# Designs tried in a protein design chat: VHH binders against NHL repeat-containing protein 3 (Nhlrc3). Part 4

Target 1, 325 residues: NHL repeat-containing protein 3 (Nhlrc3), of Mus musculus (Mouse) (q8cch2)
Amino acid sequence: RFCGSLVSRTFSFHVSWRMEDPLFRLDLGWPKNSEYFTGATFCVAVDSLNGLVYVAQRGDNIPKVLVFSEDGYFLRAWNYTVDTPHGMFVSGTPFEQSVWITDVGSGPYGHTVKKYNSLGDLVQVLGTPGKKGTGLNPLQFDNPAELYVDDTGEMYIVDGDGGLNNRLVKLSQDFMILWLRGENGTGPAKFNIPHSVTLDAVGRVWVADRGNKRLQVFDKDTGEWLGAWDNCFTEEGPSAVRFTPDGKYLIVAQLNLSRLSVLLAPPSGSIGDCSVVSTIQLADQVLPHLLEVDRKTGAVYVAEIGAKQIQKYIPWHSRTPAFGA
Key: E = the ipSAE of ESMFold2; O = the ipSAE of ESMFold2 at other seeds; V2 = 0.75 times the mean of E and O plus 0.25 times the DockQ between their complexes.

## First folded at step 1 (VHH)

Design n1 (framework vhh_7nfr_2)
Fold by ESMFold2-Fast, scan of step 1:
Structure n1 (fold): chain B 325 residues (1-325), chain A 124 residues (1-124)
Amino acid sequence: as target 1 above (325 residues)
Amino acid sequence: QVQLQESGGGLVQPGGSLRLSCAASGFTFSSYAMSWVRQAPGEGREWVSSISGSGGSTYYADSVKGRFTIARDNVKNTLYLLMDSLKSDDTAVYYCAKDRYYGSGSYYKPFDYWGQGTQVTVSS
């Protein structure tokens, strides 16, 4: 089932369309300019207000950040100050969007969380470039994996991707530490490679605790540990986690299984057990690493380090089917 | 002034049951996750179970899943550990621990207050 085009779902099974009705379909026409994926694509972020998709890739003598339109056209490339990009997030006002990038490894720009304007100009650095650490004054990082910025401008950072730190840090809009959770371990509020972080619609922070094969959940305001889901991850831990814009589902990636899962979101006041609604099996060695959801359209963009590409999945509900329900 | 006081330990035969309690005072009990941590003779500390501040979420070490149940009463400011199907390997001093709200990274201990411990001995 190897093909020149990597598809997340293979041929339709001989079951009823209602039984196999997927929540998402692959956009085979996105991007239009895949030839610009010259390095391993590690992360993707979406500016839903301006219809832009940012892709970060690794490699020597290539631009680290590519900018595409939501329709798949290559627009520009920038950001030569990134050493080893890992995670990325778009935040800001409708008038001024910014791109945050986490930088891992021991290069001159590593162990940082950096803010860029839409043109690729560096406007803020958190951490000390090239110097890993555990310090809090100033805040230091060791292989920061990902960040999430909520609509208030408060930031959630998971640190680290195989470094000395195993923690979740909440920062104010002015970059002051509001609360911090985590140390290396298997117990509650302890992590082993916290790899991805996101928020749900009801004030909870979700962390992909990859090495411990679970998602962990925290109260966003207090940092209180609320629970964990491990029952969906017995074979491999989650590498990425995001909620759909309506808050109904989580999209999770499992890197070495080359798999995406759509999970049912728990209601307010309960965590419960993980429930799989749909699964998208990618071709072997595609290696989905991190993903992002377009808050306006619900489209899911997946960074696939093995395939060196970004794939776009469109929710069925974003278009009324001419034929079907 | 934070205080944690465990009770309910004792001697029990294999297959038996015990109920541990931890009375908490000096902080807003319902705002903090609480944990049970044990230490067997000559061994390091082993985390056993945790419960969120609201009681809505519970987590267990693999060695005790299906046998132990953690619970809390936020009106009485009391943490519980219900231990069923006890094994000789469960013999340890059991500590009640309060989670640290603002710091559990490498610069902070994950638990900022501990009780004095209660001895559980499982022996025939």
Scores: ipSAE 0.000, ipTM 0.201, lowest interface PAE 15.3, mean pLDDT 84

Design n10 (framework vhh_7nfr_2)
Fold by ESMFold2-Fast, scan of step 1:
Structure n10 (fold): chain B 325 residues (1-325), chain A 126 residues (1-126)
Amino acid sequence: as target 1 above (325 residues)
Amino acid sequence: QVQLQESGGGLVQPGGSLRLSCAASGFTFSSYAMSWVRQAPGEGREWVSSISGSGSSTYYADSVKGRFTIARDNVKNTLYLLMDSLKSDDTAVYYCARGGYSGYDFAPYYYYMDVWGQGTQVTVSS
């Protein structure tokens, strides 16, 4: 007798079960080549147009950037001029996709935001390699945590992951500073470890202000502070934030709780308070760090530094029913 | 599994030419920048040239610029160094290496090389 039930997953001595999540299910078949996760996997980025998933990992004498297909097959690897990857984002046109990587730490490639082509060739460097700083001309970084590039080519960078800077920087497509917000603090538009940055569908910039246990929201055009959400984060700050492609939900990671939360997006013209729709509780050793959402499929890829893996979560309502072989 | 194997070294007279080859195996060659690095007797390693994974970007040490050309064949998984107008100062063991750097307004100066060949001896002398 067969009875329908929700899927669960086991990790060594721990389990992640999905009976509490009405919106997403773990793809147990992704990736096909997990043996390439030889280091701590810190970030993930998706090229939705070409069906590619980029993963960056840390470690000595291992490839630091891995490329998988959306179906989970390992395709290639590179580690050229990558020292200590932290955040990653894929941007560009259908004809020219690029991978941006934030590089942290004291190595020769650190304190930079670097652009690579799909083959791993370095195309652009922002910051001064190996030298941290607070300067704006030229723009310097101190442990840049993440970036987001919108469809216009304008970019948003949060700097930094435990560095002296605590700021959100908006750059034009030609890398000119358009506006900058932030300094170390707990007040409005002040940060303590701004760790992740994303845009919503209605022109707002969302920053995971991890050390202050809140999300902060800014107008993308002016940099005006619009509000903050702290009521969902009393136990642990957000380490990652992304919107689903339909704009209905935010997916947030809380690293030390090994938790993903699905939050209801606010309507245009209002920030309101945080509302939790569902929660995916991972095992204590998983430690979700940064995540990315596939714009085409709605799949959520989660970089899990403790588990040394990327997990893929698929929207429940988008699945095609499958029967036994 | 991952291997780089150089060939084409030898003895040449000053002003002569030589072509070095490096056969790569065990990895996706086109995904990596590649470099040539040399070591003269009693000296440290000196970077000579780098080429991007696609082959679209090339960089040269000032000591070899205009005389050496780096090239790659991504179908054959082979890296080349074409050396013209050789000088006695070019005498060294030449190593093929996986990695390099090419992304600044000024000459590149950071290099990460994680796989090395065994080297091939180039001697410029009578």
Scores: ipSAE 0.000, ipTM 0.127, lowest interface PAE 18.4, mean pLDDT 84

Design n11 (framework vhh_7nfr_2)
Fold by ESMFold2-Fast, scan of step 1:
Structure n11 (fold): chain B 325 residues (1-325), chain A 126 residues (1-126)
Amino acid sequence: as target 1 above (325 residues)
Amino acid sequence: QVQLQESGGGLVQPGGSLRLSCAASGFPFSSYAMSWVRQAPGEGREWVSSISGTGGSTYYADSVKGRFTIARDNVKNTLYLLMDSLKSDDTAVYYCAKVHYGDYVGRQLWSYFDYWGQGTQVTVSS
């Protein structure tokens, strides 16, 4: 049987058998073309409007960005326009989607946050290519880890993954600094390796403050620090954070524990403490790094740098065609 | 300036034990995964073991599982490799390696290691 072949492949790639939890199940049929994962897969982004999944991988003499359909078919790859990808995000209008990629390291395009059109053409560069820095005019980066772009086009960037800046930066759609928070430290609004950034449904910015083993929360409009969650992260900090489309849960990766956690979202006006709903324990070699949630389907795509793959998790209670829009 | 300095290598008989140390400076040590990598005479590099920044997660090559233990002291900024039941096949120069990308513990590409120590020779011979 075909299912037996898929199970054998999953096992032979040294992935965990514990890939189901009460809320999510592994899509064993995704991707269809895993042979294109020739490097370590660091980040993933989803174009929910066009049904596209973007994957960035690291390696010499390989394409850095892969494009798959939501059904798992390899469509195309971009020709070496990225040096050392770390985080990525898809943004834009229904008629024109763009891919943002953070680029780290000392290559010609390193220490930048770059915008690409859907064809892979570079259309915008933030930062100074190949030069790390702390400057604000022009804005410089030191290993920018991830970004999030809201529906207004305003941007939230965490800088960085092992760099010296340890900042959260909000930019307007025209790339002007609206507010900036952070410096190296353990206190409120200070960071040690701010690694992932996302928004919730009630105007809060969530940062995976990985080195400090916590999530920190800020008001998106003012940058005011609202609180932090550390009680779920005593062994290992969060490497990735995303909300489910219904706003009910956070999905968090803890890279070196090879674990995904589903956390209960706090209500408006309260941060409270972290509550774990469920966990997905992966094999020790898998190493989930960054992840993305499809805003339309609720599917979770996980970039696994140890396993050199992206895995797709689907909500158990996905909408059926019978219910309509 | 990042510096990694290994020590503790030497000549040992089969079945013996050694403890390697790597003194690290010039970066926030607890924020980075660290690895041991070895290179035997005339052979390519072989990844041996990795440890997360907190020490909470450890990983080993199949050739050393059950015999080697990786550990770190984040107060002393020191990485360790405790090597038990040494075999002639363990003869190599052992390198302390820093991961370029924060707390990454993978071994897929050597470009993930941005700094290497000078190495310490381990020779297992009767």
Scores: ipSAE 0.000, ipTM 0.151, lowest interface PAE 18.1, mean pLDDT 84

Design n2 (framework vhh_7nfr_2; at its last look DockQ between E and O 0.64; V2 from the best seeds 0.00; counts 0 for: pae O 10.4 > 2)
Fold by ESMFold2-Fast, scan of step 1:
Structure n2 (fold): chain B 325 residues (1-325), chain A 124 residues (1-124)
Amino acid sequence: as target 1 above (325 residues)
Amino acid sequence: QVQLQESGGGLVQPGGSLRLSCAASGFTFSSYWMSWVRQAPGEGREWVSSINSGGGSTYYADSVKGRFTIARDNVKNTLYLLMDSLKSDDTAVYYCARDLGYSSGWYRGYFDYWGQGTQVTVSS
C-alpha cells in the first residue's frame, strides 16, 4: 500500500516522493494497535531498557497515557492526575525507570511537571497543581513545555509553551534550582516559546527556541550561553530537538511545515552553523510536535498532533526483527 | 489501601534518644519521597525531615538539624527517624507522611497520605 521513502499511516495523507532516505526509514509495522490513539497525540517517551514506548494524548473521557512495547503492541493505559499533557521523558536507573510528564492544563493537575513510576502511580509533583506563576521559591510554572533528565538525575526544563515564562531551568536530582536562564526576547539567552530541550554528548544543553526560529546552546554545568543556530529555520522554528545516540546528528521537527530534518552535529569545540543532511516532508495536516530517540536502537518516534498518531523511524541499515507476513 | 503505621514513641528524659519507625504497605514504597511531620500540643503541624525515594538525600528542619537522622529500608518498606539529644520542645505527635512535594530553597512537602501518629514526650 505504500512505496518510496516516506509514507503516512492513512491512505488520505499525501507526501512528497523522494529517493530512499539514506539515514532513516518508516517502520510500516509499528504500532500494531493504532486504535488506541483516540485523541491528539502530543508527546512520546522511550524506556530503552525495558522496550516500552509511552504516548500522551489529549481529549475528554479518554486515557491520557498509553504504553506500547517497542514492537508495537498495546500493553496498558492510565489517566490519573493528567490534565493536558505536553512533553514527556523517561529516566531512572536500570532497576527502576519512571516517566515524567509536563502538564499545561487549566484544571487541577495543570502547570506541573509530574513523575510517574512504571505502574502509573504519581510519585513526584513539581510546580503547584492548577496554579500558574513565575515564582522560584517555590518553583512555579506556566505551560511547561518539555524536560530532559540526564544520567545523573539532573533535570532541564523549558517553561513555557506560550505562558508568562520564557526560561530554561536546571534542577538537581532532588529538585533544587541549580541555575536558570531566560526571559522574553530575541537576544542571546532570551526565548520566545522555549518548546523542547535536550543534551548533546559533550555537556551542552540545546533548546528549541520556537518563536525566535532558532536553536540555542548552553553549557550544562554553568548555564553559560554558547551560541545559536537560526540559518536552518528561516521559514519556521523548531518544535522538537533530539540527538541520535552516536551524537552524529540532530533530529528536529518543524510543526507547521509538517517536516522532520536531520542536522549534522557541530564539530568538536564549536557551535558553527546548521547543516541539513536530510529532510522528511509529511502531508500538511500531520503536524509533528515532539519526538524521542531510543537510546539503545536509534529509532525515532514522532508525535503527530494533526494525524493523531505516533510514527516510528528506524536507522537505515539497522537490523530490525522480521515481522513475518 | 495505602497504610502508614508509626511506632517507637514514648516518654524520654531531656538529652535522651528514641527511634521511630513507619511501616508502609499498599503502594510501591521505593518510588516515593517520605517525610516526618510533627504536631505539638495546641500547635499546627511542623515539617521535620524528608528523604528521597532512593535514600541518598535527606533534608531537615533547622530545629532538628544535627540531632535527628531520617533513614529508610526499601526492602522492608520502613521509614525511620533517629532522634538524639531530645529537648522538651520536641514533645509532639510524630506522623509519617507520603510526600509528593518538591524541594526549592526551603523544603515544602505536598502530602497525600498520613499515618495515625506516635506520641513522643520529652519530660523530666
Scores: ipSAE 0.207, ipTM 0.652, lowest interface PAE 5.0, mean pLDDT 87
Fold by ESMFold2, look of step 5:
Structure n2 (fold): chain B 325 residues (1-325), chain A 124 residues (1-124)
Amino acid sequence: as target 1 above (325 residues)
Amino acid sequence: QVQLQESGGGLVQPGGSLRLSCAASGFTFSSYWMSWVRQAPGEGREWVSSINSGGGSTYYADSVKGRFTIARDNVKNTLYLLMDSLKSDDTAVYYCARDLGYSSGWYRGYFDYWGQGTQVTVSS
């Protein structure tokens, strides 16, 4: 009978009037020690295994790197060998946990990608401190913006933030160039301010091509260009990109809009078009720059250069106990 | 605080062998790349060899490939250089150095701490 169909349609419409719960909620209790944010907070990285959150900030005569517990307590800081930090990443290898920091500008530590142990000891320097360059032997940088380190120790570096290189560089665990893509431009595998880089679970490298208002996608093994998403960024390009650990979503920051966008993750194979499933509109001039997602809990940490803080968002209806179960 | 102490140098005939050691203290040795660098009389410093923090990857200057072997013991905090088939132009002071610059065939490196050096002399 056709009247059963009409009742179902009416019922569906009235039920859909309800506002849906958000995908993420602000953790008002994080951090416990916000007084340590004394400068512009540019980036954040998470050590999921040890429950540590690393923050880099810019300013004169202040601690450049801050370390907090997952619960929000300040633990330690350092500033030696860090001048103008831009991006950060925490990597775990079979032997150690490491903190990587990109440094920009013409200061004494600029144009480098640096590795620290968890205590803040400088362990490795890529690039020529204080000197920009385009060379590959030795490898040089021009305002390297961010990096991602895979579980194998292989590295993906976007180089850079307003420099002349406009490239994505893949390195082996011993820092040999495996492949390189890019130059300034708008076509496939060209960049304008490649600003953030991440990997998905199916072997694709995603680059926030900020000045071109798009995400570009590459095969992690071959460097082959696999496509781009631009239809979600017509107003402003992404400054940051990360996947949620469940593989369902991408989290993207749009700096001048003071907005976070939650995008539906694509399946394996063709990436299709992007789809925005939710947005988080921040107050004017908060300026979310870079962000990190805790691969264990799904928590999102956002570095807000305008608000001079890091904020933490937790998946809705989710709570990760101290023991991680 | 950070200390690097080389030993094992000496006088050797051409074609001979030596084993250099470098005892490290005052830092977490297993977290760092380590290198050997040498300096002949009246010349600049020359990078010789590097080893990554875990010991799984080794790198050599072209002048020593196939003749020298770098190794490390992260339990005893010791770096080694086994030198075979020594030639007169291997005569130099050999330094153990903490390598922050991932020294390999493509980059000279960035060394923040050095030992006092040990003299190797290959008689002519």
Scores: ipSAE 0.085, ipTM 0.576, lowest interface PAE 7.2, mean pLDDT 87
Fold by ESMFold2 at other seeds, look of step 2:
Structure n2 (fold): chain B 325 residues (1-325), chain A 124 residues (1-124)
Amino acid sequence: as target 1 above (325 residues)
Amino acid sequence: QVQLQESGGGLVQPGGSLRLSCAASGFTFSSYWMSWVRQAPGEGREWVSSINSGGGSTYYADSVKGRFTIARDNVKNTLYLLMDSLKSDDTAVYYCARDLGYSSGWYRGYFDYWGQGTQVTVSS
């Protein structure tokens, strides 16, 4: 019977078996307070434990760091000790959170990786404020692009965005150098604009080697080069990379293409080759720079330099009427 | 609002001992590395020792290794420096400093707040 309702049709079941929902949908209601985006939004980080979203933006005479709830309400801001932010990461426990911000350029806080406590106070500075360098004692940076802090407190820093260092640095929780890889170049374990860094659940470090149009992979304990993915990036290199919490996908931004790509995560052993399973094409000149994935919910927050905003994508949850099976 | 107040300095003979204390208030003491820095008359400031936020790691300038011990009490918000085997070269004003720097084997230090200092004089 009939027009309008699905009853017992073979094509209806066949289409349902083959229907593919998008992996993510845009949360149109986030944020509630977009008026606070008064500059170019470069990076975003998520405190999953406390439901907080940190945003850093660039501009003259504006609050550099904004804090929103996971529901999108503006909570607070600060600009103390932040000059030209580039990347962010949140680490912590239920009783203590740390917000890490990389700062670039020639301003008084440039070429640093800085830690803030839960009150927004500056607690730690890595690098030499306002001075770029290649040195390791003291540790210096040249436009550090981003960092990742493991649950052990060990840190991975990509250094940097258009600087001379072109390296991946691993630090202990007390900031001692554990290993270092890279120099400018195109071969294994060499970089051109190492721009984003993340870890998977099986002890591999993934670096967005943006200028070389690839992701490179390293053993987190030894720094051994484990391979690279380049065939998914022939048009433009990745600016950002993160794993989904379920370990099934990587989310990648390609800045000048205004595109997000969802890649299939590799198996536990060999990394194999990359496979794009979905893309989200944004409007021209949106310019997605860095992104973060909420470890609890799988929500993806994307910092959009050109659009001067943060957009939130939520994993898709389809609602389809049940039938008698 | 950040307050650091040193005490425990004084006059001591070579080979003697002193314990310096630094009372901290106006900030979350246990979140910060803390350091001792000294300044001899007419000279620049010299880093002496640092301790990480939890107290598990300590660092010393070569000139004081084996003679000085840094410690902290995160319940009482107090930093300490135990100075043993004092030498005339240790004569200086000793400052407690809030340390935003890092340890890397050679330490630059980034000190954003300082105490008023306490005088240590080692006189033969």
Scores: ipSAE 0.098, ipTM 0.569, lowest interface PAE 7.3, mean pLDDT 86
ESMFold2, look of step 2: ipSAE 0.012; ipTM 0.483
ESMFold2 (binder alone), look of step 2: mean pLDDT 84; pTM 0.855
ESMFold2 (binder alone), look of step 5: mean pLDDT 84; pTM 0.860
ESMFold2 at other seeds, look of step 5: ipSAE 0.006; ipTM 0.436

Design n3 (framework vhh_7nfr_2)
Fold by ESMFold2-Fast, scan of step 1:
Structure n3 (fold): chain B 325 residues (1-325), chain A 124 residues (1-124)
Amino acid sequence: as target 1 above (325 residues)
Amino acid sequence: QVQLQESGGGLVQPGGSLRLSCAASGFTFSDYAMSWVRQAPGEGREWVSSISGSGGRTYYADSVKGRFTIARDNVKNTLYLLMDSLKSDDTAVYYCAKGPYDFWSGYYRALDYWGQGTQVTVSS
């Protein structure tokens, strides 16, 4: 029953949610089976086509990948060939959905970006398992933080979460490097802990350059730097970034502030400055890390490493304007 | 070496009761969730019940809920399945299986060690 989880977790929800200017509301009924959140929940990914929510968590002697229905029911779990998950993304066709997981562990499965089928079988490995590196032939990783897979099958990977690499890599659908940007630094197209990556609807790649307290923007086809937003992040850098399905807003997490911000998306041809539309202030120990948006419903799932849970936020007025219209 | 040995199976009439036991060795029994899985003649495996390492949580398939009780004795390293109100559809080989964690994951394909099975036949 959800009632037991409600008692243990809802005090933080009722204290942390600001209702004065809501674009989203917390779904207190999700998940139904919070007892499976036994470790630190680092990332979440959504299979909008099949109504599945994937969660990865860290800890010894626990299942590292959990699968829930979009209605909150626990369905299955696996831990094989996953060491220390960091980011995840669901991609594929309705007939063959896959989940990609970035692994930052020092064990035999670490420093990789791995593809699993819906049953948890390992299908593809990028990087050298257990070996960090900076090499490009073959491509090596050092704490790969997150990835995004376009509908074309092209991939965008940010590497690394505190490792030696500070780069954004674009791969073709057959895993060839198409372009690469980044080195350690504060200048344009340089990173310090590139932590999250997403695409907007108008061909731009957005990177949460966490250590430099900014979002950076690139052309998806050429990799050319288009601009950056730092004015919203003076206190703390962004740990996660996603667009709402209608393209109107960005949802950004700031981990150590326990804060989610809804930002106004810039129009095509302009980057401009960051504008905050709404803020969700969570309790100090919640620590929102990475998040995902359901492209069908507009629901936002937030992985909270301090609270050891996933929270689901639903658009306040789901069809005005309609997400995916 | 992990070893699981089932006992207590046999022939019983509909409405009868049986108690299955599973003797475990080669691992720290209380650190792992344990499960019962059955296989009826000519059919695939069906998960029946699971119990957490401490015994604090139990889980049942809808087909057996209210009729079967799973229990464990962590001092004796023994898993039990108490089967009441047996039906002909309960006829199967019953396997004791170890999970990879101290709690039930809900995923019986993740069970890492299995016993040899004990036959339960419910017939008049």
Scores: ipSAE 0.000, ipTM 0.125, lowest interface PAE 19.5, mean pLDDT 85

Design n4 (framework vhh_7nfr_2)
Fold by ESMFold2-Fast, scan of step 1:
Parts: sequence; structure tokens; C-alpha cells
Structure n4 (fold): chain B 325 residues (1-325), chain A 127 residues (1-127)
Amino acid sequence: as target 1 above (325 residues)
Amino acid sequence: QVQLQESGGGLVQPGGSLRLSCAASGFTFSNYAMSWVRQAPGEGREWVSSISSSGGSTYYADSVKGRFTIARDNVKNTLYLLMDSLKSDDTAVYYCARVKYYDILTGYYSPGAFDIWGQGTQVTVSS
């Protein structure tokens, strides 16, 4: 609930310099209730099956998790057991969706990866609340950045966002470590601020190795390193990575460049080099942090920490258009 | 179609050596990490060693480290376990297994980490 003092803010809304790219257009009418963005919006997750968009924001005495419809209407908010949200993912069956949130920093709920049901009830905690660590039994975190849960319930976690850990952890659906890769470094399978994680359609795990200015790729079953892309990231590393639902493109964010890029997905038998299809240049203070793709519609939601908003990009030739116009 | 077949087991004296082989067929062997798992009489399965798909990384249980060497030949689709300084405690049926997933930093393998198993080959270390 919103029972906090109204904080006075002076902020200029920044829009994308480019209103469209060859594949996507900005929805200027989303959301309908932007007044609920009262804090820095760090992450976004989509329940494609129920048409819900979850947003997590940081700030004292404000709602930490906001729920919008895919059409942009504010529906509800949650305000407890979330301290400093960083990454978010929606998973589950059509009958029961769950929201996972990574929580970072020195707060009482920090250094955890937490599962909430659709009602906002906390149902699972991984890590030790408020206590950072490197331990594997039980698994501990130090600023866990993001997670991805596949359709089998197996999960991939990148840890950490500026902490001492620099690792990719795969867990079974009952939360046992299946494999783990990473330590601080620049070599293959080493990370510096692993910030975002996703899967492609052909069994590869993609990690935004932000501090090393590259994407790294691993076999999802073995954890074996398959390759890296650094040629698109000479100026700044990627902060977010997601695939389009058809698997043809990757969408990445570069936070301090205030830029989104659409990259061509590699074929199943090779990693190759990064190829840029298009870029969306945002105003300098927008700062795209993490993003999510609606698997049903192909819509892209971008969490912009500087602009304190979520922007929605819609495919020009969507297979499931929102409405005929 | 998909098959793993072990060979090379037998009776050896303590301090002796054996070389186990595992012939893989029906899948692209070079795409999978492989493991050796053993089962002593009256005991559960114990993970022994694993090798990455390329052969670039190897992992060993503490009980065999320094005595056993895992190797692979991706041209011949064959996995090997070279066993030196054998002890009576090494007596077991040795299984070749295809790795589905594993903890690559610690070498720990969760239940269900292997999806394809061979028939096993008996190793007996006795005087």
C-alpha cells in the first residue's frame, strides 16, 4: 500500500531520441498510470499468460513492486519483504505464476533470490537474508543481479552486481546446484559484474558480463563455455540481454550510453561475432538497466533507472497485435 | 541407438594398474561431458571422475585424485579411465555415464545428473 509521504521531485521526462527502429516502435501511451513510478525503476518482468507487467522500484516508504496490465493500467502494489530489488523474472504454469526477485545490498532482505506467488506472498527464499557470502552449502549470494527460470523449472542466477562473487549458478527446480561457473577475471568463463542472464532456443545460456564488456555463452546442460561476443561492446558492456520470442534477435541495453541494440542471433552450430541490426538511442539521462520481452506479443519493456520509468516497445509486425488500428 | 559400452575391467593386485574404455554410439559424443561412476558391493553409487566435452577440464573425487586419469578421444568416440596404484577400496563395478548437468567448480553431481549409463565393468583389487 501507498501510505508514505509524497516526495517532491523535479524531473524532466526523457523520451527515446529515435521513436522507432526497423523492428520496434515506442508505445507513447504505456503506461496509463505513470504517477506510480515514485522511485528508481530497476527491473521489469512479464506474465505473458495473464497479461501482467511487474515493475520493481527502489525508495523508502514507497511501494516496491507495481503490477500493471499489458494495456498500461495500474492494478496493485506490494510493499514488504522487498528491500533493494535488482532483477526479476516471472515463471510458472498457466494456472499459477510466480514472481522471482533478486534483492541486493545491506538491507534486511538483501543478498537473496525470493519467490512470490501471484498474490504477493513470499513462498521461497534462497540465500541468507541480510548476509552476503560465497558459500555453496547452503548457497549464499553477494548482490545477486538477475535470474532466468526455464520451462522445466531449472534456474540460472548471476551473482554478483558489484559484490565479491562473479559467477553463474544453475539450480534444479528443487534448488540443488547442478553446475556453477565463474570467478573474478577476464579469461573464458570468468566474469566482472555478471549482470543479466537468459536462454536461447537451442540450449545456450547467455550472460551479460558487464564489467568485461562482453556477452558470454555456456551450454545449459554442462556449463561448458562456448564463446563470447565483445565486438559490439567496445564503449560499454551490456547491462541486459533477452531474445525475441522467435529467437531471431537479441535485445541488449548499454546503461551509461543510454542505448538499446538489436543483435542478430547466431545459428545453432556457432557463436560467431556480434552483428548489430539496429540501435535505439535514448536521451542521455534515461539509463536503461534491465529489460524483459513478452513471450506472447514480442513487446519489450525497458526499466530506465535515470528516467524513473518503464518504456514499452511493440514489434511492427507482431503475430498477436494488441488491437486493430 | 544411444549406447555406452564399458570394457577393460578385471582382477588386479593391490598397487596394480587398469585402463577402462567406454565406447559411445548413437549421439554426438564430442558435445557431451562424460563421467565415471562406481558402485562397490553393498554400497551406493560414488562419482569418480568427469571430463568436459572438449577434454580441456577434468575433475576427480578426492579418493582417486593423483591415482586416476580420465581422458577422451573424440575422433574414436571413446572415454578412458587410467587407474594407477589400485587399492582394495577401488573394488567396484565401474559405469560410464553421459553428463546431463554437474557442479563444474566442485565436481559435485546432483541426483539425476546422468541421463545415459553403460552396463558396467567389474574391477576387483585383491591378492
Scores: ipSAE 0.000, ipTM 0.124, lowest interface PAE 18.7, mean pLDDT 84

